# VH-VL binders against NAD kinase (nadK): the designs that were tried, part 250

Target 1, 268 residues: NAD kinase (nadK), of Syntrophomonas wolfei subsp. wolfei (q0aze0)
Amino acid sequence: MKIILVNNRFKENTEKKAQEIAGQLSALNVEVIIDNGLDEPYAGTVDFIMVLGGDGTMLRAARRYGQRAIPVLGVNMGTVGFLSNIEINELAEYLPLILREEYSLEARMMLEVAVFQQQSLLTRVFCLNELLLRSNSPRMLSFALEISGQKLEPYRGDGLIVSTTTGSTAYSLSAGGPIADPQLDAFIVTPVASHIINKRPLVVSPEREISLHLLEEREAIIGIDGQIKMDFGAENRVLIKRAPHPLLMVNLKAKPFFTSIDRSLQRQ
Below, E stands for the ipSAE of ESMFold2; O stands for the ipSAE of OpenDDE; V2 stands for 0.75 times the mean of E and O plus 0.25 times the DockQ between their complexes.

## First folded at step 17 (VH-VL)

Design PP6 (from NN6 with heavy chain G27D; framework fv_ixekizumab; at its last look DockQ between E and O 0.82; V2 from the best seeds 0.78)
Fold by OpenDDE, look of step 17:
Structure PP6 (fold): chain C 268 residues (1-268), chain A 122 residues (1-122), chain B 112 residues (1-112)
Amino acid sequence: as target 1 above (268 residues)
Amino acid sequence: QVQLVQSGAEVKKPGSSVKVSCKASGDTFRSYAIHWVRQAPGQGLEWMGGIIPILGRADYNQRFKGRVTITADESTSTAYMELSSLRSEDTAVYYCARGHTWKTTHGYFDYWGQGTLVTVSS
Amino acid sequence: DIVMTQTPLSLSVTPGQPASISCRSSQSLLRDIGLNYLHWYLQKPGQSPQLLIYLGSDRASGVPDRFSGSGSGTDFTLKISRVEAEDVGVYYCMQALQTPLTFGQGTKLEIK
């Protein structure tokens, strides 16, 4: 059995714990690879991924490994978030179940984000939470939103968020987007400080494609899960689709989403 | 309290196809693989294939040479097994079973359907 | 494919006496983490198979303690310490190490 431990190299406690867990797993004849984000993602086949830390670490793990259809377990290490399933002190208790692969899975839709320069693909990224388009200046952007070939009225504002339902409790929420059931597959399109005061978020079928481009020569940026930043100009286009594979999140411990929303949000 | 309820007995002609259903209740359908096992009269058990509902991915016993199609409908918690180009040798009781893992491997079958008799005769 | 071989294929036992069924695999079913992907099923007359032993030695829920599984690697044994009338049926071992999953031929247990 091979397991990847994903931790945050900037959090010393997660690194130390990763080493400890690695030792424990090795003693059980489990091959362990520690991924602190410094190196390229491990390319070989693995059976399980443990994410040690908070939501940010999970987002990184999702981008790095989510398309590979590998079970990913969020192990909280004292942080607040929505993406961890068990606490670090519970890991020992659930380890036998993990080894026997006796756990439930939740499929979380991911985004496939493709950024183009003219007709050339610049980058393609899978992400769990959202794509953000925002102005890189104090001036508003004018940009075009197209959904499945349907051109909406031009948007004017600071930016736009295209989020998964998982990401609904992230930046989209701060921008006034709805909280969505994570078991639902959908896009959430949330304006960021729209010039139109009553511009409402859109809930869009995961079967549709979303495209964005600027309507004027302005400097903008795209952000992915708050961790990837890219310059975005008038010559660029972004295409957003449902990723071909969802993130397989391990559910060892039941976490009632709706009953825990208030508590979780208050902690953030 | 998990139950697998299969569709009723079928009588088919050679060359035709049969589609058997297996509805799961009492647990999360997406959490476990669903397998199909058949048993010819007086014979042993033969694994036909299995599906991972959460991925919609199925693995097959190649001995069936592509005649088997396994699908799953998560909205109804129902798995299906379709066997085409039926032969007399396909006469058997077909069982669905739940694998105690999400994968088609490593798991054991903790719950079984009641079986569906498929009779292939001219 | 992994070939599973059971012995004997039939067994007649006097009630109260012990029974033993062997299952051999053509390759090791032992994983590096120490798990044996060998499971035992019982199919009583006119019924669907039911899980008896999983992972070589663990009894399924509701299975009497007179049933025990042992073995590792390629050789496995199912034992019944004292056979009862309700134990009549066909016993199957199954490997779940890799696809295709494969069963033994089955061992028919009868009461004398």
Scores: ipSAE 0.840, ipTM 0.920, lowest interface PAE 0.7, mean pLDDT 94
Fold by ESMFold2, look of step 17:
Structure PP6 (fold): chain C 268 residues (1-268), chain A 122 residues (1-122), chain B 112 residues (1-112)
Amino acid sequence: as target 1 above (268 residues)
Amino acid sequence: QVQLVQSGAEVKKPGSSVKVSCKASGDTFRSYAIHWVRQAPGQGLEWMGGIIPILGRADYNQRFKGRVTITADESTSTAYMELSSLRSEDTAVYYCARGHTWKTTHGYFDYWGQGTLVTVSS
Amino acid sequence: DIVMTQTPLSLSVTPGQPASISCRSSQSLLRDIGLNYLHWYLQKPGQSPQLLIYLGSDRASGVPDRFSGSGSGTDFTLKISRVEAEDVGVYYCMQALQTPLTFGQGTKLEIK
C-alpha cells in the first residue's frame, strides 16, 4: 500500500508530524511519499493521500492530485478549517479503518482554468476553491463575462470571483457571495467591489463554460485558490470549466455543516 | 437502514436481453461500489462485475465480455445490469450487492438485494 | 483468475457439535499491510447471501461469536464452535484481492 503525506514545510509541527506518521506507516509496511512542496508531485500509483494541516495545504494537494481519482483525507493540526475530517490526535484511532478502506467518499467539484494569450494557451490549472480576477493597480477593471457564449453587460470594479461551492466560504463569501452546500455542483460568480451596484452574485450550472477578458488595457492578476498568481492583461482571456474529475474527500468522522450554520443564522 | 431493492422476475427468449435494476435506499449511493452476482439453479455464486458510482466506471468479469453493461443513475440511486445475447444457461437469480469500499476490489458485500430470477427459455 | 477451493462441499452436523470449513486460494490473498482479502458468506435456504466474516477473521455485525475465521495467505478456515439450527445453509468464501472477484464452490451445512 502507498500513501502520499502532504504537509507545509514552512510549519515545523506539520513536518515533524509527517515524519512521525511516515515512521508509523512504514512499520505497518505502508510505503510513504512525503510531499512538502519542495519537489514535483509524485507521479506514480498511489492508494491514498493524507493532508496534514489546514485548508491551504488541502488546496495544494487538490491542485496536485485532485484529477487522479485518489482518496484524500484532511487531518487537522489545530487550524480551524472547512476541509479537514479528523484531528491529528485521532489519527491512531482511525488508522485501522484507513488501512481496511472502511470509509466513505464525498465528491467536491473542481475548476479547470485555461489562460490564453491571444489564441495561444499559456497554462492550464485546476483549483478547488476559486479563480480571482482582480486589478493590480489603483484603477478599476472593465471586463467582459461570457457564460456559454452569452455576453453579460460589462463589469466594472476591482474584479470577479468564479468559485466552486466548496469555495463559497472562502473569498466569495467575503465579497458578498452566498454560502453554498458543498454537495451541490455549481459555479458561484461574485463581483468584487463592483462599481455597477446592481451586479449580483450568480449561481451557474456546472455544465456552462465561463470566459473572462479585459475591455481596457489594465494590469490585472488571476489568482488561483489564493496561492497561485498570474499576470493578466488585455491580450489575455481565461476559460473556466468544470474539471474532469472531482476531488475525492475521505469521510471517516461526521462533520456537521448545516447545524453549525443554522445556529449562527438563528442569532440574527 | 440500508436496503437494496431489485426489479421483478423476468422470462426471456434466447437472443434477447434483460436489464435488472437495483435501487439503493437508506445510505449514500455514490460512496460504495455496487456489484452484480448471479447464481444458476443449484449452483454457486459468480461475480459478473461492479460499478464505481462516484467515478461512473464499471469493471467486468471477462467471461461476460461484450454481453454485460453495468450502469448507475445517481439521481435515482439505482444501478442497472444489462445482459445481452441471452442463452438458456443464463437462467439464474441475479443479485446486486453493496461493497464496503468505493472501488470494485477489496470489498466485502455487507448488503444484498433480494435477487431477480431471470428465466431464458423458448 | 484466482481460483477458490472449498472443502468439504457438504457437511452434516449434530446440533451442539463443531463444524469446520476450509477455503484455499490459488494465490496469496495477503497484502503487505497484513490484511487478507478473504470474506465468508452464509446463504440460508431461500435467502440472499449474508456476510459472516470479513478480512479473514473479523465478524460482521450481529454474527454470534461461535463463528470464527482464521488462516492467512492461501489457506483459510471458518469454524462454528457449536452448530445451531439457524446455521443451516451454504457457506461461501470469496476473494476480493483482484478482479474478477471469485467465490468458492460453497459448503452446504445440514443438521443431522
Scores: ipSAE 0.693, ipTM 0.852, lowest interface PAE 1.6, mean pLDDT 90
ESMFold2 (binder alone), look of step 17: mean pLDDT 92; pTM 0.951

Design PP7 (from NN6 with heavy chain T28S; framework fv_ixekizumab; at its last look DockQ between E and O 0.88; V2 from the best seeds 0.80)
Fold by ESMFold2, look of step 17:
Structure PP7 (fold): chain C 268 residues (1-268), chain A 122 residues (1-122), chain B 112 residues (1-112)
Amino acid sequence: as target 1 above (268 residues)
Amino acid sequence: QVQLVQSGAEVKKPGSSVKVSCKASGGSFRSYAIHWVRQAPGQGLEWMGGIIPILGRADYNQRFKGRVTITADESTSTAYMELSSLRSEDTAVYYCARGHTWKTTHGYFDYWGQGTLVTVSS
Amino acid sequence: DIVMTQTPLSLSVTPGQPASISCRSSQSLLRDIGLNYLHWYLQKPGQSPQLLIYLGSDRASGVPDRFSGSGSGTDFTLKISRVEAEDVGVYYCMQALQTPLTFGQGTKLEIK
């Protein structure tokens, strides 16, 4: 059996804890690959992914591994969020169930983001929370949004968020979008500081294609999960679809989403 | 509790096809593989294949590949098995079963449907 | 394909006496983490199969303690310490290590 153990190398205690857990797993004849973000994603066959940390570490794991149909378990290391299932102190208790594969899965929709220059594909990335289009200067953006070929009236403002339901509690929420049940599949399209009257957040079917491009020459940025940035200009467009595979989140312990919303948001 | 309810018995002519349904209730449909197992009269159990509903991907026993199609409809929590080009030796009871795992390997079948008798006669 | 061989194929047992069924696989079902992907089912007359033993030795929920499973690798045994009338049926072992999943031929248990 082979497990990827994902941690955040910038937090000293998480490195020590990751090595400790790797030792426990190795004693059970589990092969452990540590992914602290420094190396390329592990390319070989893997049975399970264990994420040690908060929502940010889970976002990186989702981008790296979410399209490979591998169960992913979020293990909280102190700060509760929306994406952990068990606490680090409970891991030993749940290890037998993990090895015996006695757990359920929850699917979380991901975005597939394709950025083009003219007609040429520049890059394709996946994300769990959101794509952000924003201005990279004091001037606001003028941009076009198309949904399955349907061109909306132009947007003007600081930018736009295209979020999954999982991302509804992240930047989209701060920009005025709704909290969505993460078990739903949908896009949430949330304007950022719009100067156009009546531009409201939209909830959009996951079968739609969403396209964005600038209507004027401006320096803009595409942000992915708040962790990756790409330059975006008048020569670019971005196409957003539901990703081919959802993130397969492991459910070992019931975690009530709605009764914990306030606590989780305060901890973010 | 998890329950699997299959469609009713069918009588078919050689060369035709049959589609058997398996409706799951009482648990997560998406999390667990659904398997199809058949049993000819007086014979043992034979695995035909299974579907991973969370991925929409099916795995087949090579013996049946080309004649069997296994699908799932998450909105109705129903798995389907369609067997084409029926022969008299396809007369059997067809069972669906839920594995305890999300994938088609490693799983023990903790819940079984009631079975669907398919009779192929000319 | 992994071939599963059961012996005996038929067994007549006096009520209250023990019964033992052997299951052999053509290759090891033991994974490096110590788990055997071998499961046992009982099919009572006119019924669907039901799970008895999983992972070689674990009893399914509601299965009486008189049923036990043992063995590892390629050789597995199902034992019934005291056969009762409701135990009549056909017993199957199944490997789940790899596709296609395969069953043994079945062992028919009868009361004499």
Scores: ipSAE 0.737, ipTM 0.884, lowest interface PAE 1.6, mean pLDDT 91
Fold by OpenDDE, look of step 17:
Structure PP7 (fold): chain C 268 residues (1-268), chain A 122 residues (1-122), chain B 112 residues (1-112)
Amino acid sequence: as target 1 above (268 residues)
Amino acid sequence: QVQLVQSGAEVKKPGSSVKVSCKASGGSFRSYAIHWVRQAPGQGLEWMGGIIPILGRADYNQRFKGRVTITADESTSTAYMELSSLRSEDTAVYYCARGHTWKTTHGYFDYWGQGTLVTVSS
Amino acid sequence: DIVMTQTPLSLSVTPGQPASISCRSSQSLLRDIGLNYLHWYLQKPGQSPQLLIYLGSDRASGVPDRFSGSGSGTDFTLKISRVEAEDVGVYYCMQALQTPLTFGQGTKLEIK
């Protein structure tokens, strides 16, 4: 059995814990790869991914490994978030189940984000939470939103978020988006400080495609899961689709999403 | 308690196709693989294939040379097994079973359907 | 494909006496983490198969303790310490190490 431990190199406690867990797993004849984000994602075949830390680490793990259809377990290390399933002190208890592969899985829709320069693909990224388009200046953006080829009225504002239901409790929420059931597949399109005060978020079918481009010669940026940033100009366009693969999140213990929303949000 | 309920007996002509259903209840459908196992009269058990509903991906016993198609409908918690180009040798009781893992390997079959008799005769 | 071989293919046992069934695999079913992907099923007359032993030695829920599984690697044994009338049926071992999953030929247990 081979397991990837994903931790955050900037968090010493997660690094230390990863090493400890690696030792424990090795003693059980489990091959362990530690991924602290410094190196390229491990390319070999693995059976399981443990994410040690918080939501940010999970987002990174999802981008790096989500396309591989590998179970991903969020192990919380004292942070507040929505993407961890067990606490670090519970890992020992659940380890036998992990090794025996006696766990449930929850499929979480991911985004496929493609950024183009004219007709050329600049980058393609899969992400778990959201794509953010925002102004890189104090001035508002004017941009076009198309959904399945349907051109909406031009948007004017600071930006726009296209989020998964998983991401509904992230930046989209702060921007006034709805909280969505993570078991539901959908896009959430949330305006960021729209010039139109009553501009409402859109809940869009995962079967549709979303396209964004600027209508003016201004500088903007694309943000992905709050971790990837790239410049975005008038010659660029973004195409957003449902990723062909969901993230397979391990569910070792029931986590009541709706009953814990208030608590979780209050702590963030 | 988990239950697997299969469709009723079928009588088919050689060369035709049969599609058997298996509806799961009492537990998570997408978290566990669904397998199909057949048993010819008086013979042993033969694994045909399995599907991972959460991925919609199926693995097949190559012995069937592409005649088997396994699908799953998560909305109805129902798995299907279609066997085409039926032969007399395909006469058997077909079982669906739940694997105790999400994937098609390593797991054991903790729950079984009641079986579906498929008779292929001229 | 992994070939599973059971012996004997038939067994007639007096009630109260022990029974033993062997299952051999053409490849080791022992994973590096120490798990044997060998499972035992019982198919009683006119019924669907039912899980008996999983992972070589663990009894399924509701299975009496007179049933036990042992072995590792390529050689496995199912034992019944005291055979009862309700134990009549066909026993199958199955490997789940790799696809295709494969079964033994089955061992028919009858009461004398």
Scores: ipSAE 0.823, ipTM 0.910, lowest interface PAE 0.7, mean pLDDT 94
ESMFold2 (binder alone), look of step 17: mean pLDDT 92; pTM 0.952

Design PP8 (from NN6 with heavy chain T28Q; framework fv_ixekizumab; at its last look DockQ between E and O 0.88; V2 from the best seeds 0.81)
Fold by OpenDDE, look of step 17:
Structure PP8 (fold): chain C 268 residues (1-268), chain A 122 residues (1-122), chain B 112 residues (1-112)
Amino acid sequence: as target 1 above (268 residues)
Amino acid sequence: QVQLVQSGAEVKKPGSSVKVSCKASGGQFRSYAIHWVRQAPGQGLEWMGGIIPILGRADYNQRFKGRVTITADESTSTAYMELSSLRSEDTAVYYCARGHTWKTTHGYFDYWGQGTLVTVSS
Amino acid sequence: DIVMTQTPLSLSVTPGQPASISCRSSQSLLRDIGLNYLHWYLQKPGQSPQLLIYLGSDRASGVPDRFSGSGSGTDFTLKISRVEAEDVGVYYCMQALQTPLTFGQGTKLEIK
């Protein structure tokens, strides 16, 4: 059995814990790869991914490994978030179940984000939470939103968020988007400080494609899960669709999403 | 408790196809693989294939040479097994079973359907 | 494909006496983490198969303690310490190490 431990190199406690867990797993004849983000994602086949830390670490792990259809377990290490399933002190208890693969899975839709320069693909990224288009100046953006070939009226504002239902409790929420059931597959399109005061978020079928481009020569940025940033100009286009594979999140411990929303949000 | 309920007995002609259903209840359909196992009269058990519902991906026993198609409908918690180009030797009781793991390997079959008799005769 | 071989193919046992069934695999079913992907099923007359032993030695829920599984690697044994009338049926071992999943031929247990 081979397991990847994903931790945050900037959090010493997660690094130390990763080493400890690696030792424990090795003693059980489990091959362990530690991914602290410094190196390229491990290219070999693995059976399981443990994410040690918070939501940010999970987002990184999802981008790096989510398309590979590998079970991913969020192990919370004292942070507040929505993406961890068990606490670090519970890992020992659940380890036998993990090794025996006695766990349930939740499929979380991911985004496939493709950024183009004219007709050339610049980058393609899978992400768990959202794509953000945002002005890189104090001036508002004018941009075009197209959904499945349907061109909406031009948007004017600071930006736009295209989020998964998982991401509904992230930046989209702060921008006034709805909280969505993580078990539902959908896009949430949330305006960021729209010039139109009553511009409402859109809930869009995961079967549709979303396209964005600027209507004027302005400096903007694309943000992905709050961790990837790239310049975005008038010559760029972004295409967003459902990723071909969901993130397989391990569910060892039932978490009541709806009853815990208020508490979770308050802690953030 | 988990239950697997299969469709009723079928009588088919050689060369035709049969599609057997297996409806799961009492559990998380997406979290466990569904397998199909058949048993010819007086014979042993033969694994036909399995599906990972959460991925919609199926693995097949190559002995069937592409005649088997396994699908799953998550909205109804139902798995299907279609066997085409039926032969007399395909006469058997077909079982669906739930694998204890999400994948088609490593798991054991903790729950079984009641079986579906498929008779192929001219 | 992994070939599973059971012995004997049939046995007749007096009630109260022990029974033993062997299952051999053409490849080791022992994973590096120490798990044997060998499972035992019982198919009683006119019924669907039912899980008896999983992972070589663990009894399924509701299975009496007179049933036990042992072995590792390529050699496995199912034992019944005291055979009862309700134990009549066909026993199958199955490997789940890799696809295709494969079963033994089955062992028919009858009461004398």
Scores: ipSAE 0.836, ipTM 0.917, lowest interface PAE 0.7, mean pLDDT 94
Fold by ESMFold2, look of step 17:
Structure PP8 (fold): chain C 268 residues (1-268), chain A 122 residues (1-122), chain B 112 residues (1-112)
Amino acid sequence: as target 1 above (268 residues)
Amino acid sequence: QVQLVQSGAEVKKPGSSVKVSCKASGGQFRSYAIHWVRQAPGQGLEWMGGIIPILGRADYNQRFKGRVTITADESTSTAYMELSSLRSEDTAVYYCARGHTWKTTHGYFDYWGQGTLVTVSS
Amino acid sequence: DIVMTQTPLSLSVTPGQPASISCRSSQSLLRDIGLNYLHWYLQKPGQSPQLLIYLGSDRASGVPDRFSGSGSGTDFTLKISRVEAEDVGVYYCMQALQTPLTFGQGTKLEIK
C-alpha cells in the first residue's frame, strides 16, 4: 500500500508531524511519499492521499492529484474549514479503517480551465473552488461570457467568478453568490462589483461550457483557487468545463455541512 | 437495512438481449461498487463485472466484454446489467452484490440481491 | 486471471463434527500491510450467497464463532468447529486482489 502525505511546509510543526505519521505508517508496511509543495507532484501510482492541514492545503492537493481518482482524506491540524474530515488526534483511531478501506467517498466537482492566446492553448489547470477573472488596474473590465455558445449581454465591472459548489463558500460568497450543497454538480457564475443591474449570479448545469474574453484592451488576471495567478489580456480567452474526474473525498466521520455553515465560514 | 432488489425472471430467445435491474435502498449508493455475478444451473459463481458509481466507470470480465454493459442511475439508486446476443449457455441466475469498497477490487460482497433467473430457450 | 482451487469439492459431515475447507490461489493475495484479499461465502439451498469471512479471517456480522478463517498468501482454510444442520450449502472462496474477481469451484457441505 502507498500513500501520499500532503502538508504545508510554512506551518510550524507541520513537517515534524508529517514525519511522525510517516513513521507510524511505515511501521505498518505502508510506503509513504511526503508532498510538502517543494517538488513536482509524485507521478507514480498510489492508493490514498492524506492532507495534513486546512482548506488551502486541500486545494493544492486537489489541483495536483484530483484528476487521478485517488481517495483524499482531509486531516485538520488546528482550524477547521470546509474540507477536513477528521482531527489529527483522531488519526490513530481511524487508521485501521483506512488500511482496510472501510470508508465512504463523497465526490466534489472540479473545474477544468483552459487559457488560450488566439487559438493556441497556453495552459490547462484544474481547480476545486473557483476561477476568478478580475481587473489588474483601477479600470473596470468589459468582457463577454458565453455559455455553450450562447452569448450573454456584455459584462462591465471588476470581474467574474466561475465556481464549483464546493467553492460557493469561498470568494463567490463574498461577491454575493449563493451557498450551494457541495454534493451538487453545478457552476456558480458570480459577477464582481458589476455596474450593470441585470447581472445576477447564475447557477449553470455542469454539462455546459463557459467561455470568457475581454471586449477591450485591459490588464486582467485569472486567479485559480486564490493560489495561482496568470496575466490575461485581450488576446486571450478562457474555456471552463467540468473536469473529467471529481475529487474523491474520504468520509470517515460524519461532518454535517448545513448545521456547521456559520461556524465554518467564520474560521475562513 | 441495506437491501438490493432485482427485476423479475425472464425468458428470452437466442440472439436477443436482457437487461436486469438492481435497486439499492438503505445505503449510500454512490460510495460502493455494484457487482454482477452469475450462476448457471448446477454450477458455481462467475463474476461478470462491476460498476463504480462515483466515477461512472465499469470494469468487465474479458469473457463477457463486448456482450455485457453495466450502468448505474444514481438518481434512482439502480444498477443495470445488459447481456446481448444471448445463447442457451447464458441461462443462469444473475445476482447483483454490493462491495464494501468504492472500487471493483478488494471488496467483499456484504449485500446480495435475490437473483434473477434468465432462461434462454428456443 | 487468478485461479482459485477449493478442496474438497464435497463434504459429508455428521452433526457436531468439525469440517475444513481449503482454498488455494494461483498467486499471493497478501499485501504488505498484512491484509489478504480472500473472502468466503455460503450459499444455502435456494438462497443467494451470504458473506461469512472477509480478509481471510474476519467474521461478518451475525456469523457464529464456530466459523473461522485462517491462512495467508496462497493457502486459506475455512473451519467449522461443530457443524449444524443450518450450515448445509455450498461454500465459495473469492479473491478480490485484482479483476476479474474469481471464485473457487465451491464445496458442497451435506449432513450425514
Scores: ipSAE 0.742, ipTM 0.883, lowest interface PAE 1.5, mean pLDDT 91
ESMFold2 (binder alone), look of step 17: mean pLDDT 92; pTM 0.953

